# VHH binders against o75319: the designs that were tried, part 161

Target 1, 181 residues: o75319
Amino acid sequence: GNHIPERWKDYLPVGQRMPGTRFIAFKVPLQKSFEKKLAPEECFSPLDLFNKIREQNEELGLIIDLTYTQRYYKPEDLPETVPYLKIFTVGHQVPDDETIFKFKHAVNGFLKENKDNDKLIGVHCTHGLNRTGYLICRYLIDVEGVRPDDAIELFNRCRGHCLERQNYIEDLQNGPIRKNW
Key: E = the ipSAE of ESMFold2; O = the ipSAE of OpenDDE; V2 = 0.75 times the mean of E and O plus 0.25 times the DockQ between their complexes.

## First folded at step 10 (VHH)

Design la12 (framework vhh_4orz_3; at its last look DockQ between E and O 0.01; V2 from the best seeds 0.00; counts 0 for: pae E 16.2 > 2, placed apart)
Fold by ESMFold2, look of step 10:
Structure la12 (fold): chain B 181 residues (1-181), chain A 120 residues (1-120)
Amino acid sequence: as target 1 above (181 residues)
Amino acid sequence: EVQLVESGGGLVQAGGSLRLFCAASGFTFSSYAMAWLRQAPGKRREWVALITSGGRTDYADSVKDRFTISRDNAKNTVSLQMNSLKPEDTAIYFCAAREYPFLSTKYDYWGQGTQVTVSS
């Protein structure tokens, strides 16, 4: 169905590039079929995403889609030149080791292939907040050695919204370092 | 001086209900996220529920659909309505305050706790 995701309108469409990283986070874009239920100013399509990224003088080199559904938009709605990867990520639970590994592997592969440019990795779940923030922070902590609180603060500031699920925050702050990449 | 004072704890039979209250003073209550946490004998303190300064709520999976957190910014109070109580809900329940947006790894202020005991 083309039901607008719960509370989707409450979130800024796209965050800012996270300084010192290649990450930018956003909420799920919604294809044209959803626009009947949206005011013009509420629309955020795949095209709108790319326009907003261009407005920031940035370029996407990879989109990682963390949603557990295929109904919001299709990869065919994206420019052919932008790789797309879906990692089905269960909500409300700390992602399992397989999911974390897939995310880290995708990021590391991108960085290797793009070491001589400045293209960004776009990451989204439904709202671009909890699952997105967790996996980005997990990467920064485990792979880049960033302190948990610094990773969380950077994500919150650049997304424009704060991580709110306490089990995610607790795992980032006090959980084990994962060396699965 | 900052104070968080819990009340409303006690003994209740399984399946029963209880309402906890937390009265806050000494800080700008409306700017803080408020939470309830609990600690059962021999276990780590765990988060139960949270309400943001703007009124958005989140719950631990174990209490979802049974507990309801609410706040009254005019009275500087937060409450936790606990329904369908189970013996595993037995714990000391703490009220806590956390600056929002979350800029710290820890809650800034804690109450002394109130005992909730659910008999089977």
Scores: ipSAE 0.000, ipTM 0.141, lowest interface PAE 16.2, mean pLDDT 87
Fold by OpenDDE, look of step 10:
Structure la12 (fold): chain B 181 residues (1-181), chain A 120 residues (1-120)
Amino acid sequence: as target 1 above (181 residues)
Amino acid sequence: EVQLVESGGGLVQAGGSLRLFCAASGFTFSSYAMAWLRQAPGKRREWVALITSGGRTDYADSVKDRFTISRDNAKNTVSLQMNSLKPEDTAIYFCAAREYPFLSTKYDYWGQGTQVTVSS
């Protein structure tokens, strides 16, 4: 259906580019069918996403969708020039190794193919916060060797909201490094 | 102003040890990966060692098990302990920093370098 996700309105639609990275996080854009349930200023469509990214003088080169449903928008709602990758990621629990690997692989593939530009990897789950933040931070920690607290702080600052799930935070801070290949 | 200042270089006999230091200022040191690179006369600059902001270390094969990179975030320093030095280790050693060591191939900051000479 077109039920607005719980607390979806509470989150900034789009974060800021994470400095030094190609990552930008945002909450899930909602297709037109959701608009009837939203005030005009609350609406955030795929089109709005791209407009907001443009306002930041950035360009999306890839969208990674971590939601566990396909009801929010269709890939056809996106420009053809921007690849769309779905990684079904269960909420509220630490993503499994396969999910982590898929994410890392996607990011690495993008970086390999986009060495000649500065396009961004847009990552979102429902709120663009917990699952999104975990996987981005997991990448920075595991692949870039970033201190967990620094990764978390950077993500939180850029997203404009802090990771909320203690299990995610704890896993990032104290959990094992996951394989990168 | 960002500064990386190397020290500890000098002349040492083969088989000897030397410890290099790099003092950093002007940027958030703890958030950066630090690296040592070296350039021998007539040779290209080569990577020697790296320590990520998280403390993960990596070494070139040529120096592995002989060199140890470490960092002190409280002092904003990175060091390179060089043991079992060889004449082929003779080079100017540079300290360098970059925030994301694997997302970029360029270093953000460089030191001026310190000369290490290993005599036979």
Scores: ipSAE 0.407, ipTM 0.753, lowest interface PAE 1.0, mean pLDDT 95
ESMFold2 (binder alone), look of step 10: mean pLDDT 87; pTM 0.878

Design la13 (framework vhh_4orz_3; at its last look DockQ between E and O 0.72; V2 from the best seeds 0.64)
Fold by ESMFold2, look of step 10:
Structure la13 (fold): chain B 181 residues (1-181), chain A 120 residues (1-120)
Amino acid sequence: as target 1 above (181 residues)
Amino acid sequence: EVQLVESGGGLVQAGGSLRLFCAASGFTFSSYAMAWLRQAPGKRREWVALITSGGRTDYADSVKDRFTISRDNAKNTVSLQMNSLKPEDTAIYFCAAREFPYLSTKYDYWGQGTQVTVSS
């Protein structure tokens, strides 16, 4: 059903643009049918997402949806025609190499298509934290050659919440660099 | 004010070696990827070597296995060890900085360049 995801209310809806990058992270927006169980100030719809991005003087050029389900909103419910990509990512475990590769490929394609603008890649999972933070940090480490602790610090600061899952943090800090192709 | 100052260029015989240095100031050096680029007369500027903020390196095919880039974050310096030099390596060599090799669309800072001339 239309049950609010566990702990979803505990997280800021949208983070800040990560400086020097094209990334912004947010929790999953919820279509109107979920709002029956939310106070007005707790609502965060697809429309609310776009309004909050505009309030930051930014523009989305791609949404990467990492959720393993399709029940929270449909791309057709977005207020604008923005490119949308679903990468089914199982929670609670470190994403496999194929999922990491798909994320890197999507970012690379975006950068090529958007080399002449400053649009952002919006990335979300359910909470916009663990899967989202893992994949953004994995990209920064593997592709951009950033130190793991620097990538994690940048993500945490801009999201407004710290990465929580220890297996993700351990893999980022001590795991192997994954292929970039 | 940001400055990148190259040194170590000069004249060397083919097969010889040179070490270039780049001293950086005015920005958070440890957060930047650093690169060397070169421009030969009548040619476009081309990328030579890159070292990321985390220390990972990459090289153009033409210099791979002959050139080595390194950085010292405590001294805010980047160096380029150039071995087995060829006349084709003759160029003005530039030090440049960008925060992220692929996410950044341009280099934020450039040095003035140092001349390397390799004679037969």
Scores: ipSAE 0.559, ipTM 0.806, lowest interface PAE 1.4, mean pLDDT 92
Fold by OpenDDE, look of step 10:
Structure la13 (fold): chain B 181 residues (1-181), chain A 120 residues (1-120)
Amino acid sequence: as target 1 above (181 residues)
Amino acid sequence: EVQLVESGGGLVQAGGSLRLFCAASGFTFSSYAMAWLRQAPGKRREWVALITSGGRTDYADSVKDRFTISRDNAKNTVSLQMNSLKPEDTAIYFCAAREFPYLSTKYDYWGQGTQVTVSS
């Protein structure tokens, strides 16, 4: 259906580019069918996403959708020039190794293929916060060797909201490194 | 103003040891990966060692098991312990910094370098 996700309105639609990276996080854009349940200023469509990214003088080169449903928008709602990747990621629990690997692989593939530009990897789950933050931080920690607290702080600052799930934070801070290949 | 200042270079005999230091200022040191690179006369600059902001270390094959990179975030320093030095280790050694060592091929900051000479 077109039920607005819980607390979806509470989150900034789009974060800021994470300096030094190609990552930008945002909450899930909602297709037109959701608009009737939203005030005009609350609406955030795929079109709005791209407009907001443009306002930041950035360009999306890839969208990674971590939601566990397909009801929010259709890939056809996106420009053809921007690849769309779905990684079904269960909420509220630490992503499994396969999910982590898929994410890393996607990011690495993008970076390899986009060395000649500065396009961004847009990552979102429902709120663009917990699952999104975990996987981005997991990448920075595992691949870039970033200190967990630094990764978390950077993500939180750029997203404009802090990771909320203690199990995610705990795993990032104290959990094992996951394989990168 | 960002500064990276290398020290500890000098002349040493083959088989000897030397410890290089790099003092950093002007940026959030603890958030950056630090690296040592070297350039021998007539050769291209080559990567030697790296330590990420999280403390993970990596070494070029040519120096692995002989060199050790470490950092002291409290002092904003990175060091390179060089053991079992060889004449082929002779080079100017540079300290460099970049926040995400594998997302970029460029370093954000460079030192001026310190000369290491290993005699036969």
Scores: ipSAE 0.662, ipTM 0.866, lowest interface PAE 0.7, mean pLDDT 95
ESMFold2 (binder alone), look of step 10: mean pLDDT 87; pTM 0.878

Design la14 (framework vhh_4orz_3; at its last look DockQ between E and O 0.39; V2 from the best seeds 0.00; counts 0 for: pae E 15.8 > 2)
Fold by OpenDDE, look of step 10:
Structure la14 (fold): chain B 181 residues (1-181), chain A 120 residues (1-120)
Amino acid sequence: as target 1 above (181 residues)
Amino acid sequence: EVQLVESGGGLVQAGGSLRLFCAASGFTFSSYAMAWLRQAPGKRREWVALITSGGRTDYADSVKDRFTISRDNAKNTVSLQMNSLKPEDTAIYFCAAREWPYLSTKYDYWGQGTQVTVSS
């Protein structure tokens, strides 16, 4: 259906680029069919996403969609020049090793192929916060060797919202490193 | 005052080894990624190796499996073990630091460099 996700309106549409990284997080953009249920200022479409990214003088090179549904927008709503990757990620629970690996693999692949540019990896779940934050932080911790608290702080600051799920935070802070390959 | 002071450079024969050191002071060393870059005569400066604040390492393809970057946060030092050296490794080697994870393409601090010469 076209119901607006719960609390979707409460979150900033797009965060800021995470310094030192090529990550940017945002909440899920909603296709046109959702607009009739939103005030004009609440609307956030795929087009709006790209406009907001442009306003930041950035460019998306990849979109990783972590939502567990396909009802929010279609890949066809995106410019064909920007690859779209779907990683179905269940909400509220720590992503499994396979999901983590898929995310890492995608990021590493992108970085390998985009060494000559500064395009961003756009990551989103529904709110662009918990699942998104976890996987980005997991990458920074496991692959980049960032201290967990630094990764979390960086993400929260740039997203404009703090990770909310304690199980995610605890896993990031105290959980084991996941394999990178 | 921030200082990065390189040492350990010199002349070595091809196939030989050198270990470079960089002593850092004047900033919170443990919060910075440390890197080695090099510049050969008539060539542009190129990145060689990086070690993040958390200890993760990365290398240029040209030095991978031959060079090893490491750091000692207790001593505020970063080192570059260079094995199987080649004449093409001849360059001035620079130690550089940039804040982690608040990095950019720019380095915040630079050393003056140390000369490494590999003879054939």
Scores: ipSAE 0.020, ipTM 0.354, lowest interface PAE 6.4, mean pLDDT 92
Fold by ESMFold2, look of step 10:
Structure la14 (fold): chain B 181 residues (1-181), chain A 120 residues (1-120)
Amino acid sequence: as target 1 above (181 residues)
Amino acid sequence: EVQLVESGGGLVQAGGSLRLFCAASGFTFSSYAMAWLRQAPGKRREWVALITSGGRTDYADSVKDRFTISRDNAKNTVSLQMNSLKPEDTAIYFCAAREWPYLSTKYDYWGQGTQVTVSS
């Protein structure tokens, strides 16, 4: 049912905008049915997400949901109409080329449609850390030419938590640069 | 105060080579992508080459395989090696910078330009 994801309480809800990019990372918001198991200060709903973004003087223009499940919230639970994209991303393994391509394609499409504003791309998986950090960093490395260690450092600092999965870190640091979208 | 100062321009015969330099100051050089653009008389400014903060390079088709962009973070310089020059390469060449990682083609800072003239 409505079980709180493992270790979800251990992570800050929303990071900071990553400077020089359009990205902001966060952990998965949980719909109202999960709140029975949470203290009031632990709650992080879709509404709470949008309030926290506004508190940073920012606005979301796209949400990319990397979770492999549909149980946490529905796009219809978002308090405002914001483009929403689900990219099913299996955890614990480096995402395959198709998943990386879908992510890059979504980001590039957003940038074209939003070139005249400063709206952000919100990216989350369950914890907003490993899969989220991998794909954001992969984009920055492959598309923007960022050095792997600089991309990882920027993500870690802005998310407020470090990437944990060693296979992701090693692929970012030592794997090939993937030129395709 | 941010400055980009180009040098190395001049007159050269067709088929010859030149190396342009751009000295940067007043900003965190390693945080910026650097580019060369050029403007011929009566024409619009056109992009020539780019090198990202991470060292990835890209080139306009018209100069591919003839020009090479590089950067030296220790000296805060970017350079453009220009080989096999043609009269149509005659232009004022500008150094430009944008903050990393920008998701647009707009540049934050521009140099004043250096003239390259290629005689037939």
Scores: ipSAE 0.000, ipTM 0.116, lowest interface PAE 15.8, mean pLDDT 86
ESMFold2 (binder alone), look of step 10: mean pLDDT 86; pTM 0.873

Design la15 (framework vhh_4orz_3; at its last look DockQ between E and O 0.79; V2 from the best seeds 0.00; counts 0 for: pae E 2.1 > 2)
Fold by OpenDDE, look of step 10:
Structure la15 (fold): chain B 181 residues (1-181), chain A 120 residues (1-120)
Amino acid sequence: as target 1 above (181 residues)
Amino acid sequence: EVQLVESGGGLVQAGGSLRLFCAASGFTFSKYAMAWLRQAPGKRREWVALITSGGRTDYADSVKDRFTISRDNAKNTVSLQMNSLKPEDTAIYFCAAREYPYLSTKYDYWGQGTQVTVSS
């Protein structure tokens, strides 16, 4: 139940805002029950997430949680002012069309409702890297018409870690465009 | 300094063709979507065509199948081939750039525009 995800400690807690976008990626914050298994400097709670975002002079307007479990933290751990969306996304495999569509729909909805501000869409999976990176890049490619390599490079640079899964990279580079509506 | 400089405008008869060019400098051109917009006298500015950084194109219905937008990243140029021109196409044509064409409603950079006049 409260075991630290494998390699979770190896990843930067929070990336940087992707310039020109509303996206920011981060690894999954862990609720207090995990802290006893972590060194103080390794701890990354929902509170820590918001502190780090503020340190970047940013504000979260939406959190999209792509993890396939609910054991890491509770939506109640988040400020009431920040909507929380769960999109159960299986790890290690390319997200299916439904998942991609859900993500796109969520992003588009957010953009429509947040035209008057500059709040960010925070996206995370376990490590905030592969699933997170894929879906963000998928959006940039499919919706914004960005070159796959440019999308991937941008995400990697901002996250501070590179997409690791070859199947994700290959699908982004060579896979078909998925429907936006 | 960022610059977008349009060229290729002029007077043409209905049914004729023109090719507009926009030369960009001062920013990473290949990372930006490029667009053509136009403004006719007494009318609001309207979007004409878009080409994403990835090379995907989109057109206003009024110019679809007549106009073609393209880009040359090696030369930092975007062009608009305008065929079968109509008097209704008369306008000042502007080149504009923004990184993500659908994440934002604002363009980051604008040219000064080039006049296109189509006579009947």
Scores: ipSAE 0.711, ipTM 0.871, lowest interface PAE 0.6, mean pLDDT 95
Fold by ESMFold2, look of step 10:
Structure la15 (fold): chain B 181 residues (1-181), chain A 120 residues (1-120)
Amino acid sequence: as target 1 above (181 residues)
Amino acid sequence: EVQLVESGGGLVQAGGSLRLFCAASGFTFSKYAMAWLRQAPGKRREWVALITSGGRTDYADSVKDRFTISRDNAKNTVSLQMNSLKPEDTAIYFCAAREYPYLSTKYDYWGQGTQVTVSS
């Protein structure tokens, strides 16, 4: 159905570009059919997403959708010129190594394809916070070699909300070193 | 003003060792990945070694197990210990900085370079 995701209204629609990176995080956009249950100022559609990115003087070159469902919007609702990738990511638990690898691989592929431009990777889950923040931080820690607390601080500041799930934070700070292979 | 200043270059015989230093100022050093690159006559500048802001290191295949990069965040310095030097290591060596080694497409800051000459 058209049920608004729990607590979705509580989060800013789109964060800011994370400086020096290619990442921008946002909550899941909702197609028109969800707007019956939203006040006009609460709406955040795929079109609204692109308008907000343009307002920041940025351009999306890839959207990575981490949700486990396709009910929120259809890839056809996106401009045909913007690649879309679904990586099914289970909520509530630390993503497994296969999911982490798929995310790293997607970012690596984007960087190769977009080395001569400054387009962004848009990443979202349902709220654009916990799963999104975890995977972005995991990439920064494992691939870029950033200290965990620095990665988390950067994500929180740019998203406009702090990571909430303690098991994600604990794994980022104290979890095992992972191979990028 | 941002500065990266290399030192420690010179002339050394094959099989010898040198230690290069790079002193950094004018930016938040601890947030940056630091790298050494080199340029031999008539060749493109090539990456040699990298140390991330978190301290992880990586090396070009041609120098692996011979060179060691390290950093001292208290002194804002990066060093490159070069052992078992070969004539092919002869180049101008540059210190460079960027926040993210793989997300960034360019280095933000460069030193002027220090000459290393390895005689046969």
Scores: ipSAE 0.433, ipTM 0.744, lowest interface PAE 2.1, mean pLDDT 91
ESMFold2 (binder alone), look of step 10: mean pLDDT 87; pTM 0.880

Design la16 (framework vhh_4orz_3; at its last look DockQ between E and O 0.56; V2 from the best seeds 0.00; counts 0 for: pae O 6.4 > 2)
Fold by OpenDDE, look of step 10:
Structure la16 (fold): chain B 181 residues (1-181), chain A 120 residues (1-120)
Amino acid sequence: as target 1 above (181 residues)
Amino acid sequence: EVQLVESGGGLVQAGGSLRLFCAASGFTFDRYAMAWLRQAPGKRREWVALITSGGRTDYADSVKDRFTISRDNAKNTVSLQMNSLKPEDTAIYFCAAREYPYLSTKYDYWGQGTQVTVSS
């Protein structure tokens, strides 16, 4: 159905670019069929996403969708020039190694192919917070060697919301490094 | 006031070793990636090595397996152990700091540099 995700309205639609990275996090944009259930100021469509990104003087080069459903919007709602990658990621639990690897692989591939530009990797789950934050931080920690607390702080600050799930935070802070290949 | 002060440079024979140090102050050291870069006469500045805030290291191909970068967060220092030195390693070596995780040629803070000369 087209019911609004729980607490979706409570989160900022788009975060800020994470300084020193190509990452930007946002909550899931909703296709037009959801608009009838939203106030005009609450609407956040794929078009709105791109407008907000442009307002930040940025450009998306890739969208990674971590939601575990396809009901929110269609890849066809995105510009053809922006690749779309779906990584089905179950909520509320730490992503498994396969999911982590898929995310890392996608990011690395993008960076390899986009060395000549400054386009961003847009990452979102439902709220663009917990799953999104975990995987971005996991990448920064495992691949870039960022201290866990620094990664988390950076993400939280840029997203405008803090990671909420203790299991994610705990895994990032104290969990093992996951393989990068 | 932010300061990066390099030391340990000097003259060494080819095949020899040298250890550079960089003392940092004026910023939260353990939140910054630290790097060594070098500039030889008439050449462009080139990246040599980097150590992230989490201790992950990376090296230029030209120095890989010969140089080792390390950091001591308790002392706010970063070091560069240079082994099997070659005349081509002759350059002014700079310590630099970046608070962002990704590798870049843009750094927030720079030292004044220390001269390393490798004689044949």
Scores: ipSAE 0.020, ipTM 0.354, lowest interface PAE 6.4, mean pLDDT 92
Fold by ESMFold2, look of step 10:
Formats: sequence, C-alpha cells, structure tokens
Structure la16 (fold): chain B 181 residues (1-181), chain A 120 residues (1-120)
Amino acid sequence: as target 1 above (181 residues)
Amino acid sequence: EVQLVESGGGLVQAGGSLRLFCAASGFTFDRYAMAWLRQAPGKRREWVALITSGGRTDYADSVKDRFTISRDNAKNTVSLQMNSLKPEDTAIYFCAAREYPYLSTKYDYWGQGTQVTVSS
C-alpha cells in the first residue's frame, strides 16, 4: 500500500530559495496513487512541486532525491528537461562520508553545467528537513566555508522548519570537516 | 551604502614586507567571504587570497607561503600580510566581497584599490 509517510502532513511542501545559493528544499512529492488518503489541499504531487516553484518565479535544474525508496513517485513523473539524481541516504543516522561526497560532487557538477543560468537544485528526503538540511549545511560548511550556526540558521529559515535531530545538529556544529574529494 | 576601503600600499624594496588593510561597511560583513585580487600593468585582474565567512583561507600558488590573509569580524576588517615581496608582485590590490566562494558567480562589492610597487 501507498501509506502517507509518518508526519508528512506536518511540513510545508516547499521552502524558499536559500538566498545567495542555488538550493531549495521540499518534502517528498507523492504520486497520484497516494491521493486517495489526502484532502485536495493536502496533495503535493510532482506537478504541484513544479507549480509551486514557478509561483516563486524560480526554475528547477536538478532534483536530488535522498530517500532510500522509490515508492513515492517515479522519475518519469518529472519533466524530462529536469535531471533527476537519487542518492540513497540511510535515515536515522548522520550520513556517511560516501553519501556526503556524492552530494558534494552532484552540486559541483550542477554548478559547472549551469553557470550561465539561475536554475535551482531541489533537494528532498521524506520530510525535506533532517537529511536534506544536513547535506545542504554540510556542503555550505565544508565547501563554502560557512560557520555551522550560520548554515543551520539559513536552512531553517528558508525551509520554514528547524532541523530536529540533535545528532545531525551536533555533527554539523562540532564534527570534523569532511573531505571534499 | 557599501564601502570597501583599502590602505597600506606603497613603495618597498624587493625582499621587503607590506601589510594591506581593507575596512568594510554597509553590509553584513561576517556573512561574506573576502578576497584580495591584484592587477599588474597590462594584465587581467587576478585572484590572490581568500578568507571565507568561517575563517578558512586559500591562496594563489604564486603567493602561497609569502602572503597571509586574515579578518577581524569585530572591526569589519580584512588584512593581507605580504612578505618576501618581488618586483612581479607590483600591482593595484583590490579588496572584494562575495557571499560564497563557489556558489557565487561574481563579487558583489569592490574597493578602489591600493598601489603596491616593489623595486628591484
């Protein structure tokens, strides 16, 4: 069955562009088969995602899907013009160094290929908060040299929800700088 | 309004040292990466040194181990200590600001420049 993910309704569907960056975070969109259990105003499909991005006068140039499953929607539900990348990210724990490296590599590749436009990197996990926030902040800290608390504040404000998992927050604040390559 | 004001330039003999300063105002200084760039006569403006908002530094190969960039967020200043100066270091030195070294595509703010001349 197509059960709605736990607490998914508690989160805003899409955040705001993080100023000065190319990032926007959102919760996982749900394909139409999930809508049987949703009121119309609760629906958030892949199409709804793109409509909401357009309403912000923005455009997606890449979607990075951090979920460890493919049951929520199919890449075929996305416009063919928008690249899709799955980075399987184990939940409940701080992402490992290989996952962090893959995320950094994907961002760097996007920036090279999109240097002549202003398109955004959309990043989501299930709720668009903990794994998503961790990896975006880890990029800002390790690659851009941002202070941990400044990265966290920016993400929280733009997502519209604060990072919740203490182990992620502590690793961002006090953990080692990770290798970028 | 935003201002970046360089000082400390001048004439120095080869092998000598200078310390450049950049005073910043009108923006949230501690959220910006700061850089020094230079432009020699007849040459394109080139990156010299960078210090991120979090304090990490990087240098062009030609100045590594001779120049040191630092910042003071309480005073909104960036400095560039320049040791073992060579005639090829002669240039106008500019202070510049951008939020992110790799995400930003351009520098948002520039100083007027300060001349450094290294005599043989």
Scores: ipSAE 0.563, ipTM 0.820, lowest interface PAE 1.5, mean pLDDT 92
ESMFold2 (binder alone), look of step 10: mean pLDDT 86; pTM 0.877

